VH-VL binders against b7kms5. Designs and how they scored, part 7

Target 1, 80 residues: b7kms5
Amino acid sequence: DTFETVRNTIRIESEVDESLRQLCHEERITKETWLEAAYLYLCEKPEELAQVIQLAQERLSQRKAIADYKRAKTMQERFL

## First folded at step 11 (VH-VL)

Design tc7
Fold by OpenDDE, look of step 11:
Structure tc7 (fold): chain C 80 residues (1-80), chain A 121 residues (1-121), chain B 106 residues (1-106)
Amino acid sequence: as target 1 above (80 residues)
Amino acid sequence: EVQLVESGGGLVQPGGSLRLSCAASGFTFDDYGMNWVRQAPGKGLEWVSTINWDSGSTYYADSVKGRFTISRDNSKNTLYLQMNSLRAEDTAVYYCAKDIFRFDSWTLDYWGQGTMVTVSS
Amino acid sequence: DIQMTQSPSSLSASVGDRVTITCRASQSISDYLNWYQQKPGKAPKLLIYAASSLQSGVPSRFSGSGSGTDFTLTISSLQPEDFATYYCQQSYSFYTFGQGTRLEIK
């Protein structure tokens, strides 16, 4: 069987990326197949999926807060 | 489907005031920052103001600071721009635009069709 | 403030042509660069974000590249519906737009 793929670019937090890369190397899989497998697994586990979504939302909030801070800081620097 | 609909534009004399509204639908309004961007006739795009998604912090371009006030009513899914002390150079189509956060930065992924503000004596 | 300068300000091209538009920032903005398309009487439309990521629904003939201060928008094979004005936009410090590039039919 053959299937079509979509190329995606993602930005992952460096420590998480390193840990994931190491895991994939040890288990002889790729980040691509890991993500596919993880998603498919979670699609069949609604409670676990909800937990992952909550964690993802928290991490997103943190990223937004950091970005907001950085953006605001640039405004301050304009007057220095 | 995401929709942004601006209103409140019109003709006003220099020194006058005007209040613009932007009605939002098709997304969770209070999760996103909102923006006003304007475009003078035959000219380019100019960012005017931003109101953040969380704290409601507001930011302004130097050209409008002290004269314009951005605000939002999340219960009404509506963005506002109070414009005071209007000048001829404020004449423009005013767009409301929605933020989206990707790759640790923001883009304006959806825009309204704009409302025209004309400041003239 | 961060100034964005596009080149050229206007460009004439034919259907099928490869078109390149450049954008330069007055300081480094990493990859916090977006491209928009605007047609007369219409609101701008997002094409590319993060310098090189294609917005959903945008044809693959559009591509973006660059980082730091120099960025490029490329249309590999110009289509009739691509004649419009294009704007680059930094999102490093809120938003600043380039002056625009008007792409006209030759």
Scores: ipSAE 0.627, ipTM 0.899, lowest interface PAE 0.8, mean pLDDT 94
Fold by ESMFold2, look of step 11:
Structure tc7 (fold): chain C 80 residues (1-80), chain A 121 residues (1-121), chain B 106 residues (1-106)
Amino acid sequence: as target 1 above (80 residues)
Amino acid sequence: EVQLVESGGGLVQPGGSLRLSCAASGFTFDDYGMNWVRQAPGKGLEWVSTINWDSGSTYYADSVKGRFTISRDNSKNTLYLQMNSLRAEDTAVYYCAKDIFRFDSWTLDYWGQGTMVTVSS
Amino acid sequence: DIQMTQSPSSLSASVGDRVTITCRASQSISDYLNWYQQKPGKAPKLLIYAASSLQSGVPSRFSGSGSGTDFTLTISSLQPEDFATYYCQQSYSFYTFGQGTRLEIK
């Protein structure tokens, strides 16, 4: 089970994705191994994990607000 | 465990009013938008209304706009639908459903079991 | 309004069959498409979100694909508990459901 993987897709903001891709290329790792390593590292650091979670919550809130504006705008455009 | 329980359905005459409630538990209610979706007997699903998590933004299907009012009381974890000027075509099971944002998109991830509204003479 | 058209409206299949259900939007909705399963007398249950993402607890025999206007739900090996009505639903501009596809035992 330690080598069993799950295939998923994710959406990453394009500038962040480009920066992460560049880092992974330079360090000769993959995005998936970076994500796994970052999570495993933070699991042993509760205060740092909490800070990352807070930033993630802020980014989620921003994405949600943008998506909500977009769906409301497309509803209004249906009447034009 | 997420639970949504609708109530307030019943028999009403055309032109009448009903107020539906949906009691929510098992999640932080004020973090999520909430929806009403209806299903006429033997028919498909129809979205009715959405209220966002901030309680300030409400949206309605054209078929109910001006007649139905969605609201919420976050202190009671309860969603409401005030239905006025009811018509026979409003006859349906009314579901409440939890709105969730994932993968930059919206979905209705949990549904109640519904409450029946019958509009007839 | 964004109209969602499902095909077929009804189909009959045997346990073990591979089945596909299609959904077409009247305009591009990117991948903002969800799939729901509804059994008689029960509330709908989310299966697939964002066209192809599997909801937690849904068996891996279910899959979704497509983008733009054309979408497909596939059940790779039909099980007895899969006989139900299936709905697609756009989430690009609030919500519109397809008319449903009733899957029955043959």
Scores: ipSAE 0.390, ipTM 0.823, lowest interface PAE 2.3, mean pLDDT 90
Fold by OpenDDE, fold request of step 15:
Structure tc7 (fold): chain C 80 residues (1-80), chain A 121 residues (1-121), chain B 106 residues (1-106)
Amino acid sequence: as target 1 above (80 residues)
Amino acid sequence: EVQLVESGGGLVQPGGSLRLSCAASGFTFDDYGMNWVRQAPGKGLEWVSTINWDSGSTYYADSVKGRFTISRDNSKNTLYLQMNSLRAEDTAVYYCAKDIFRFDSWTLDYWGQGTMVTVSS
Amino acid sequence: DIQMTQSPSSLSASVGDRVTITCRASQSISDYLNWYQQKPGKAPKLLIYAASSLQSGVPSRFSGSGSGTDFTLTISSLQPEDFATYYCQQSYSFYTFGQGTRLEIK
């Protein structure tokens, strides 16, 4: 068998990233293996997966709202 | 398959009005912001207006502010552009374009084929 | 408003050539920069988003780089279907396009 990986670029919210970094350090794991393990775990836990998906959707909405606020602010600042 | 189909273009006199429509399909329309972008004959692209996905907040380029109104009917998966007080410089192909949010950035990932608006006396 | 300036406005190249187009923003836009391709009589097509991310379905010969104010679009080996007009677009403050770069066959 072969073991291959795919490089991914991700952007994580700063506080979450810091917390995750700390956890990985303490537990002697990596962000990559954490994400893999978490995903595989959730794949076998449909209720928990649904909860995580909902949370992810909410976080996406928040990120979009923040982005909308930021670009709106740039337009407002033109008149100041 | 994402599809955007513009309609409503035509010939109008200066000072006239026109309403463009954009029929959207192939995605959850109400989850995305929508945009109008225009292109004068032989010229570049110019953003015209945006309507957000959540609050329905609307934004306009200075060149059309006060004259154009962007709106949407989510029940019909349709985007609109009401154009009033049209000027010769408004002559352009008007494209409907879909927002996409990735990496905390906005992009126009899908465009319609456009509808031609000609303002001439 | 944020102004986007592309260079060059036009260029001629041959199939197989490496082509680079630059785009400069009047102020920092982070990596909120997109590249579009447009052929005559057609709608623009998204090539690159977030300065360097390749849109799905776009050939790998296209690549983007840059951050802040200076950005580049590169076609590693020009193909016949690549002759078109290319636009950079900032999405930091809604949308502003560069004036376009017309890529013609030599």
Scores: ipSAE 0.768, ipTM 0.925, lowest interface PAE 0.6, mean pLDDT 95
Fold by OpenDDE, look of step 14:
Structure tc7 (fold): chain C 80 residues (1-80), chain A 121 residues (1-121), chain B 106 residues (1-106)
Amino acid sequence: as target 1 above (80 residues)
Amino acid sequence: EVQLVESGGGLVQPGGSLRLSCAASGFTFDDYGMNWVRQAPGKGLEWVSTINWDSGSTYYADSVKGRFTISRDNSKNTLYLQMNSLRAEDTAVYYCAKDIFRFDSWTLDYWGQGTMVTVSS
Amino acid sequence: DIQMTQSPSSLSASVGDRVTITCRASQSISDYLNWYQQKPGKAPKLLIYAASSLQSGVPSRFSGSGSGTDFTLTISSLQPEDFATYYCQQSYSFYTFGQGTRLEIK
């Protein structure tokens, strides 16, 4: 079997990345194949997919809030 | 398809006021921060103002602070820029631009075609 | 405030040429650097985000590199549609643009 791949760069929260890396090591898989497998599995599990999506949305909101705080802080600090 | 359409530009005397609008479509408007960026004739780009996606916090460049007010009406998918005490140096094409959050920061992934504001006596 | 300085302000090149534009930030902005293309009478178009990530739909001949204060936009083989003005933009503290680089036909 042959297939084409797309190179992606992702940023994962450090604690999650470490846990995932450890899991992949123990199970002798890669983060790439983990992500593929997880997605394909969830595609067949609509309720579980919905739960993961909700969690992902919450995490995104948190990341946005942190970024908003950071850039707001930069604007405040320039006057100090 | 994402679309941003600016309106409200025109000719105004120094000290006058204008209100710009930006009609947004093709995306969930209330999920994204919005921006105004301007470009004086033959010059570069200058960020003017940002309104956040969540709390609606507003931020301004020093050059317009106290004179301009950014706002949004999510029920109308519309972004506004109230410009008061206009000066000659405010003459520019004003672009509406959409935020996108990636890699823990923002970029401006979609822009309108802009509306021209001319401040002249 | 963070100032962005591009180099050069203008350059002439021919189709097929390799073109390099540089951008320098007055302080470290990590990789919060974006590149835009603007053609006359048109709105800017996003090319590169996070210093080196190619925006969807942008040809692979465009690439970006750098971190901290020094950044580079490269067009590996210039095409006719690439003649335009290019801007770097920091997104570390809201937005600040470089003064632009006008790429003209030689």
Scores: ipSAE 0.716, ipTM 0.911, lowest interface PAE 0.7, mean pLDDT 95
Fold by ESMFold2, fold request of step 15:
Structure tc7 (fold): chain C 80 residues (1-80), chain A 121 residues (1-121), chain B 106 residues (1-106)
Amino acid sequence: as target 1 above (80 residues)
Amino acid sequence: EVQLVESGGGLVQPGGSLRLSCAASGFTFDDYGMNWVRQAPGKGLEWVSTINWDSGSTYYADSVKGRFTISRDNSKNTLYLQMNSLRAEDTAVYYCAKDIFRFDSWTLDYWGQGTMVTVSS
Amino acid sequence: DIQMTQSPSSLSASVGDRVTITCRASQSISDYLNWYQQKPGKAPKLLIYAASSLQSGVPSRFSGSGSGTDFTLTISSLQPEDFATYYCQQSYSFYTFGQGTRLEIK
């Protein structure tokens, strides 16, 4: 009933974040209002929402694989 | 609710072998990496081994590499640790712990209650 | 080979006190730092992940801060159930735990 907000911490790939910052600056909006608007808009579009979810799942899998590679490489470098 | 139950600990002679098991429930086992962490009596925590969700990648602490083998059976929701060539310094409580990936990093969000391994004559 | 050093090793405090425990990594680990609580005879319990994020169900009196090599865990108002041993853990290169900080009543 009120416009309550929640503080969140997220990590965004630096190239995506820079592009999003540029868009928000050009359109005179904030990152958080863009995220809220994008989600609210997609909630009314089930097929488009499903496509976004599919892409999000693919990006999560890629970030997990990269993180796994990095931790394994860092451990291996300790033997040098 | 997530549950991890270790078993297979006991008394063993130096040079002997022992196999630990960890029964998992309350989550989709094959979506998550699994770990063994040990704690010697009165001492701190030491990571032992990790096996990734797909069973294709395994990692070991230097102190156990070549002697211990981590494995998993995703059809039985069970994690294993085969311990060979045991030494007195392997005496510890062995915990099974579940990985979770969030904020581009790994954490051990759930732990079992542990099983005691004693290596002595 | 990333070593984690906690300070102090032991701490005595009273209910209601503000308690701070520090953890130093031997090299930069960004914010890949977790905190665990362990009570006698029990398994560790995750408190804080990614240096400052609270695990679900952890009371808000717990907070974490830091990045790079220096990290802190703070309990803003100590409760009777908070007496335990606390471990920091890097997750940058698999896992290394600090030696622990034993928090005792008094």
Scores: ipSAE 0.347, ipTM 0.817, lowest interface PAE 2.9, mean pLDDT 90
Fold by OpenDDE, fold request of step 15:
Structure tc7 (fold): chain C 80 residues (1-80), chain A 121 residues (1-121), chain B 106 residues (1-106)
Amino acid sequence: as target 1 above (80 residues)
Amino acid sequence: EVQLVESGGGLVQPGGSLRLSCAASGFTFDDYGMNWVRQAPGKGLEWVSTINWDSGSTYYADSVKGRFTISRDNSKNTLYLQMNSLRAEDTAVYYCAKDIFRFDSWTLDYWGQGTMVTVSS
Amino acid sequence: DIQMTQSPSSLSASVGDRVTITCRASQSISDYLNWYQQKPGKAPKLLIYAASSLQSGVPSRFSGSGSGTDFTLTISSLQPEDFATYYCQQSYSFYTFGQGTRLEIK
């Protein structure tokens, strides 16, 4: 009867977070169990997993680009 | 295992030039921005330059702008710092450092051991 | 430029002590704040990122807090290997470091 968990902190894009929160509320589940279930499901679906990974990579690239833009902007503002 | 190894440091006269290299391994080099950070003897850390992961955009501290050029060769997993018009105040250990993106923020998660640059007549 | 100011510049403490180092930014940097540890002759080592997230492999006695302009690094129980220089670093506008806090043995 031992069950161990690890506390995680994550940042989710606001629109996605809201949508996910709504879903979890409607389905009476938590974001935690959603993430666990989704991952475990995908582990058994290699094609779907590959698609999700690709999507995740794209999203990461976008987030990085946004961050790069933001810090670059700080430099530009210095020259104005 | 991530490894960053700087080289190219040495003694140079004021007004001279020097080119530093940083050999990267243990990660997908072209996926990450890279940085140079220097530390004068007995002093603190000073960011020198950044080259981004995607566009290769380059950025410089005011203290080195117009004199230093950061570049990278992804095919060689190598970061460079071309230093021209060197001044005494450029004397420092120069570190290459890897960017990491987490929580929509940038951090320098891995550093080389540094290479010493001494500018003196 | 964003200026980072650490306090204190130097600190003497004993093993087992609770140690607190503060860092102030000249403007708001959200939580884009990192803490590094540097020992003599070595490269800096990342301790905390995003103001409060512990880097993998770093002991849990290290913790960070704060947002906006005021940040804190805490060592709950100082160990012998913790005597070093600590730097805060903003990553809001590329990178700027605090002047460092030298933590030495009392």
Scores: ipSAE 0.772, ipTM 0.925, lowest interface PAE 0.6, mean pLDDT 95

Design tc7
Fold by ESMFold2, look of step 14:
Parts: C-alpha cells; sequence; structure tokens
Structure tc7 (fold): chain C 80 residues (1-80), chain A 121 residues (1-121), chain B 106 residues (1-106)
C-alpha cells in the first residue's frame, strides 16, 4: 500500500537503452516499471539472480577498463 | 565512514625530499584509485598524481613528472607520495582523494584534510 | 591541456538569493565535469558529478547543468553554510580544476 518513490538517474549503454525503450514502448510499460518488475522477479530465483549479477559485474568491469583507457589515451595524445 | 588522513608534511629546503602518507579507512581500499591534489596558499586546486587500484598504473601532472612517485600499500590501506628535487613552487597543502567510477566517468568523492609542505630558503 | 575557466572569480550575495556560477572548458569534455565546495581551512567536498548528478548528502538546492564546453552550478536559495569557494573540474583527461569562485556574504 506504500507508493513512495525516489527519483534516480542512471546511465545505460546506448544500444541497450534503445532496445529497452523499444521493448517498453511495444509493451506499453515504462523503463521504471520494467526495472522494478525485473528485480522483483529475480528475487525469487536465486540461480537466475546470480547469473544477472555476474553479467552486471562483467559489464561494470568492461566500462571501467574502457574509461581508464580513454582518459590515459587522451593524456598521451597531448605529448606525442 | 570514509576517512583519509594525510601525514608527513613539513619544512624542506629546495632540492630536498619528503614522503607523504595517507591512511585510509571505511572502504575497501584496493577497489579504488587514489589521488594527490595540492593547493598552494591562497590559490586553487591542482591535480598531482593518480594511482589505479592495481598499483601498476600511475599518472602524473607535467609539473611533477620525473620528481614525484605515487605508490600504495594495499595491505596497510596507505597511499604514498615520494617527492624529490623539491622546488619553492611545490609549497602547498597536499590532499589525498579517493577516485570513484560512476556514469562512465571518474570523480574525487572523498578528500582528506591535507598536510602542509613548505619548500623554502 | 584542458583549461577550465570559471566566472565570476568572486561574488557577494545575501541569504535567500539565487546564485549561478559558470565554467567553460577549452575543448569539449562531454558531461565529464564535477563541482566541489571548499570552506576556509577545509578540504574540498564533492557537490555535483557528471555535470548534473547530485552527490549523496548534498542539499537539493544545488544543481548543475551543461554539456560540451559550458557548464553552470546553481544554488536556488542561499543558506549561511553555502558561503565558500566553488571549483569546477574536468574528468575527461584525469583532472584540471577551474580557478575557483569565492562566494561571500553581502
Amino acid sequence: as target 1 above (80 residues)
Amino acid sequence: EVQLVESGGGLVQPGGSLRLSCAASGFTFDDYGMNWVRQAPGKGLEWVSTINWDSGSTYYADSVKGRFTISRDNSKNTLYLQMNSLRAEDTAVYYCAKDIFRFDSWTLDYWGQGTMVTVSS
Amino acid sequence: DIQMTQSPSSLSASVGDRVTITCRASQSISDYLNWYQQKPGKAPKLLIYAASSLQSGVPSRFSGSGSGTDFTLTISSLQPEDFATYYCQQSYSFYTFGQGTRLEIK
């Protein structure tokens, strides 16, 4: 019976976001309700939740490595 | 509660050396990059150096390259800055600061209170 | 090197005023811009990251906007504790800070 919400900002890779927005449009739902439903669904499925967490960890690691490479490359380009 | 405590500042003559330390607590130290940022008296902020979480990747501002060495000991949760060939222009408060990666970008989310280095005479 | 230029260098304002501080980068840095607050004798404190995202624990009267080369920090209604120096900082190529904007009580 509690409808309190919080406003959050997130950053999603552009191709994933495009696909998610298309899905939400086709199914007449919002990105917010999709995220809530996905989390609630996975909470009752331990093995599937573990697989999603592993993928999320891999994506975070990839994003971090790319960002580290980009900032280092930008600095190197000044002095070559 | 994240805490960063710098130490090792003091008075040094030009050409001298000094080693700064930063003791970290309240977070998993070896998951994060660490930075030194300095501020000359009455002046603005200047990034000095970054060391990544793996301790193998280090980066320096041009003004200190070749003279300063950043390092870390993850077993002691401690960041270091070895400063050699000091110049009057290195006089500043030296802050350690924690990197965080969010929104595909880097930010200095927590800072220590700083230690003063004075290079004079 | 990426230079960050803040405007104004200083300003005086009264409690309750709306204040706007600007920051210009010498080249496009997308939204890789952070804002910090520093009080005399204290370390800087992160306010805004990624140009417009509010750091946890920072009051909602602070907001950031902009992309590319032009960025703005806004304080919607000044409080006594907001009188400080504010720095912008690019995080596109490690870090470069603006020269600072000192906000003083009028």
Scores: ipSAE 0.401, ipTM 0.830, lowest interface PAE 2.3, mean pLDDT 90
Fold by ESMFold2, fold request of step 15:
Structure tc7 (fold): chain C 80 residues (1-80), chain A 121 residues (1-121), chain B 106 residues (1-106)
Amino acid sequence: as target 1 above (80 residues)
Amino acid sequence: EVQLVESGGGLVQPGGSLRLSCAASGFTFDDYGMNWVRQAPGKGLEWVSTINWDSGSTYYADSVKGRFTISRDNSKNTLYLQMNSLRAEDTAVYYCAKDIFRFDSWTLDYWGQGTMVTVSS
Amino acid sequence: DIQMTQSPSSLSASVGDRVTITCRASQSISDYLNWYQQKPGKAPKLLIYAASSLQSGVPSRFSGSGSGTDFTLTISSLQPEDFATYYCQQSYSFYTFGQGTRLEIK
């Protein structure tokens, strides 16, 4: 009967976060409840969940590439 | 269980060469970048080199550029460091370490126990 | 090259004490800061990543804080196994370690 929560920090692309904030404002929900609802909904839809996972994998790969570029550029700028 | 085991250390003369190996197990080697970090006797930690998960990008500390070459063989789950033109200042314990990407950055979450390299005449 | 300066270089403390170690970066590194513990003759062990996130299996008495250039590692109640050398490390531009802080029993 207890509704326990865990406090976490996440990083979201700014344009995606802005769009999500706008949606949550318009629908009078929070980002937290949206994330919970989205996951719970997808748990009952295996094919849609697989598509979301594929997109998440693509975004992770892109984030890694951008982060690697940034750290390499920062090191390079020391010598320019 | 993640395990990293370094080998190939030893005594070498200045100007000589040595090749270190790091055998990895307990994780999907191909998914992670690998690193060498060294520690001179009684001193702190110094990053030496990084090779990315795709084996396409390598990076070096200024102190070793042009002398050391990092490489990996993903089919053998093994990381290497070819060390040429060795100097007394290269005397250290050499650790291999795997990274992990979290919160849009990397951390060195698991380390081997190290292999000692001594450069002296 | 991003320099990392730890304070103090060494300190003595008793079991049960609250200790703090600080780390300063020569330029802003956001929260790309990790903390490691190293005992003599052993490899370093990751404690804190992203300035404040606790690595799995690390006791809750360890905590980290800070962003930008100033960071702190805190041990809320020192235990016998906590006597070690502690390193901060920036991960903004590959890696640079602080010079270390040796924590000794008094």
Scores: ipSAE 0.447, ipTM 0.838, lowest interface PAE 2.1, mean pLDDT 90

## First folded at step 13 (VH-VL)

Design wa10
Fold by OpenDDE, look of step 16:
Structure wa10 (fold): chain C 80 residues (1-80), chain A 121 residues (1-121), chain B 107 residues (1-107)
Amino acid sequence: as target 1 above (80 residues)
Amino acid sequence: QVQLQESGPGLVKPSETLSLTCTVSGDSVSSSYWTWIRQPPGKGLEWIGYIYYSGSSYYNPSLKSRATISVDTSKNQFSLKLSSVTAADTAVYYCARTDFYDEELVPFDYWGQGTLVTVSS
Amino acid sequence: AIQMTQSPSSLSASVGDRVTITCRASQGIRNDLGWYQQKPGKAPKLLIYAASSLQKGVPSRFAGRGSGTDFTLTISSLQPEDFATYYCLQYFNYPWTFGQGTKVEIK
């Protein structure tokens, strides 16, 4: 069987990325196939999916807060 | 697929207030810095100012006394008002986005098509 | 305000030519310099940011170099679609300011 893939740029927090990399290496899989498998698994687990979504929302909020801070700092520096 | 589009009257009388709106699609105005830029016919580009969703704004000192930029997050729009216009304010007005790629400031990576505003009696 | 001076104001070139445009800042702006392309009746298009970073989707024949006060935009092999006006932008200090533009015309 053949399948088509879509190229995406995914940015992962450095500590999480390293941990995931290590896991994938040990299990002889890739981060890409891990993400695919994890998503498909969760699609059949509504309660677990809800928990992952909540965690993802929290992490997104943290990313946004950090991004906003960096943006504000960068722009403020240009007043000098 | 971020898109910006300017809207507003193309003709304004001297001493009146120029009013334009930029509608943003494909991105939320709750991020990035949203900017107005203008270009008189046959001339160069002039930065007017920007606004962030929090209301933080900064204007070109040359226009600070007359320019007001606002944001409406509910409509995903931001607007420009320029008071006491003269013939010198005749220009194509652009709205644009300033964002960050890999924590690098990226000015004006997306533009509206621009709208001509003519100041004439 | 920081003054940006482009040179030349205009130039004539042929398809396949190497074209170089210069932008000089009145004071140091580090690498906070952008390059834009504008065609008649169209909005400017971002080509280069951070002095040398190529914007996504921009052909590799465009290259930006420089830091401090002197910057260059180079088109290694001019294509028919490259005839346009080019602007530099400093965003190191407010107000952000553009160069006066360089018109690249067909010889």
Scores: ipSAE 0.034, ipTM 0.758, lowest interface PAE 2.7, mean pLDDT 92

Design xa11
Fold by OpenDDE, second read of step 14:
Structure xa11 (fold): chain C 80 residues (1-80), chain A 121 residues (1-121), chain B 106 residues (1-106)
Amino acid sequence: as target 1 above (80 residues)
Amino acid sequence: EVQLVESGGGLVQPGGSLRLSCAASGFTFDDYGMNWVRQAPGKGLEWVSTINWDSGSTYYADSVKGRFTISRDNSKNTLYLQMNSLRAEDTAVYYCAKDIFRFDSWTLDYWGQGTMVTVSS
Amino acid sequence: DIQMTQSPSSLSASVGDRVTITCRASQSISDYLNWYQQKPGKAPKLLIYEASSLQSGVPSRFSGSGSGTDFTLTISSLQPEDFATYYCQQSYSFYTFGQGTRLEIK
């Protein structure tokens, strides 16, 4: 590579990850280059970017809710 | 820049009460859960209480349950800890700490500098 | 409750050394394990979250690994500012801390 990279840890929902992996395999690209390309594309598309951000916010809310439920459940289990 | 500033600590007699405050700034306060964590002199860290970001659900360590009450005022960006029936073993530096959610769990990413609570006769 | 046990409780090392601290959970906590650094008279500072993710602003010489019940914090090349107390913390069920590991200068 002719440019420096930063190592990141990411977590992707299993079904989305599988679909993305399949796409990357078929198109002979990587998840990293897909993310880079997608972000750069969206940076030039303000309306599409706004839509993706909204979707991302919704997904985050769902993840938070699930996490809150799980740890609350652990507290309840202490009394059983 | 995220800032958390605790206040309200001091000297109190056993059986007494004290109310701690944590002033938050540098982030959207009502989007995050908040926590109290304490540290007795020369000892380790102990989680005390959590208040969630959404419905204000509250949780407590067994050591303080029934005696301490965590609350928040989002309009003032302030976290509180009402401590009643204080005991000598409650003597500690009390930290407020911010939750962060990144992947699947919550983490304490920012801490205040703490306020000292001393329970002694 | 989930108990967290660190080892060692204290260790001495020199600048440039590779240092490893271990943490064991009494039950599986997936990778919901965080590492904190605390210096005397200061608040804890987050270093690693969810076992292996480096907190922003933390030097790359710090790394974390593990899952389930066994976890490790590694400092690849110890720097003078790294002498401190380190805590592991589970976030699987609220928060529980290890007893701490005091890293002292040899």
Scores: ipSAE 0.551, ipTM 0.892, lowest interface PAE 0.9, mean pLDDT 94

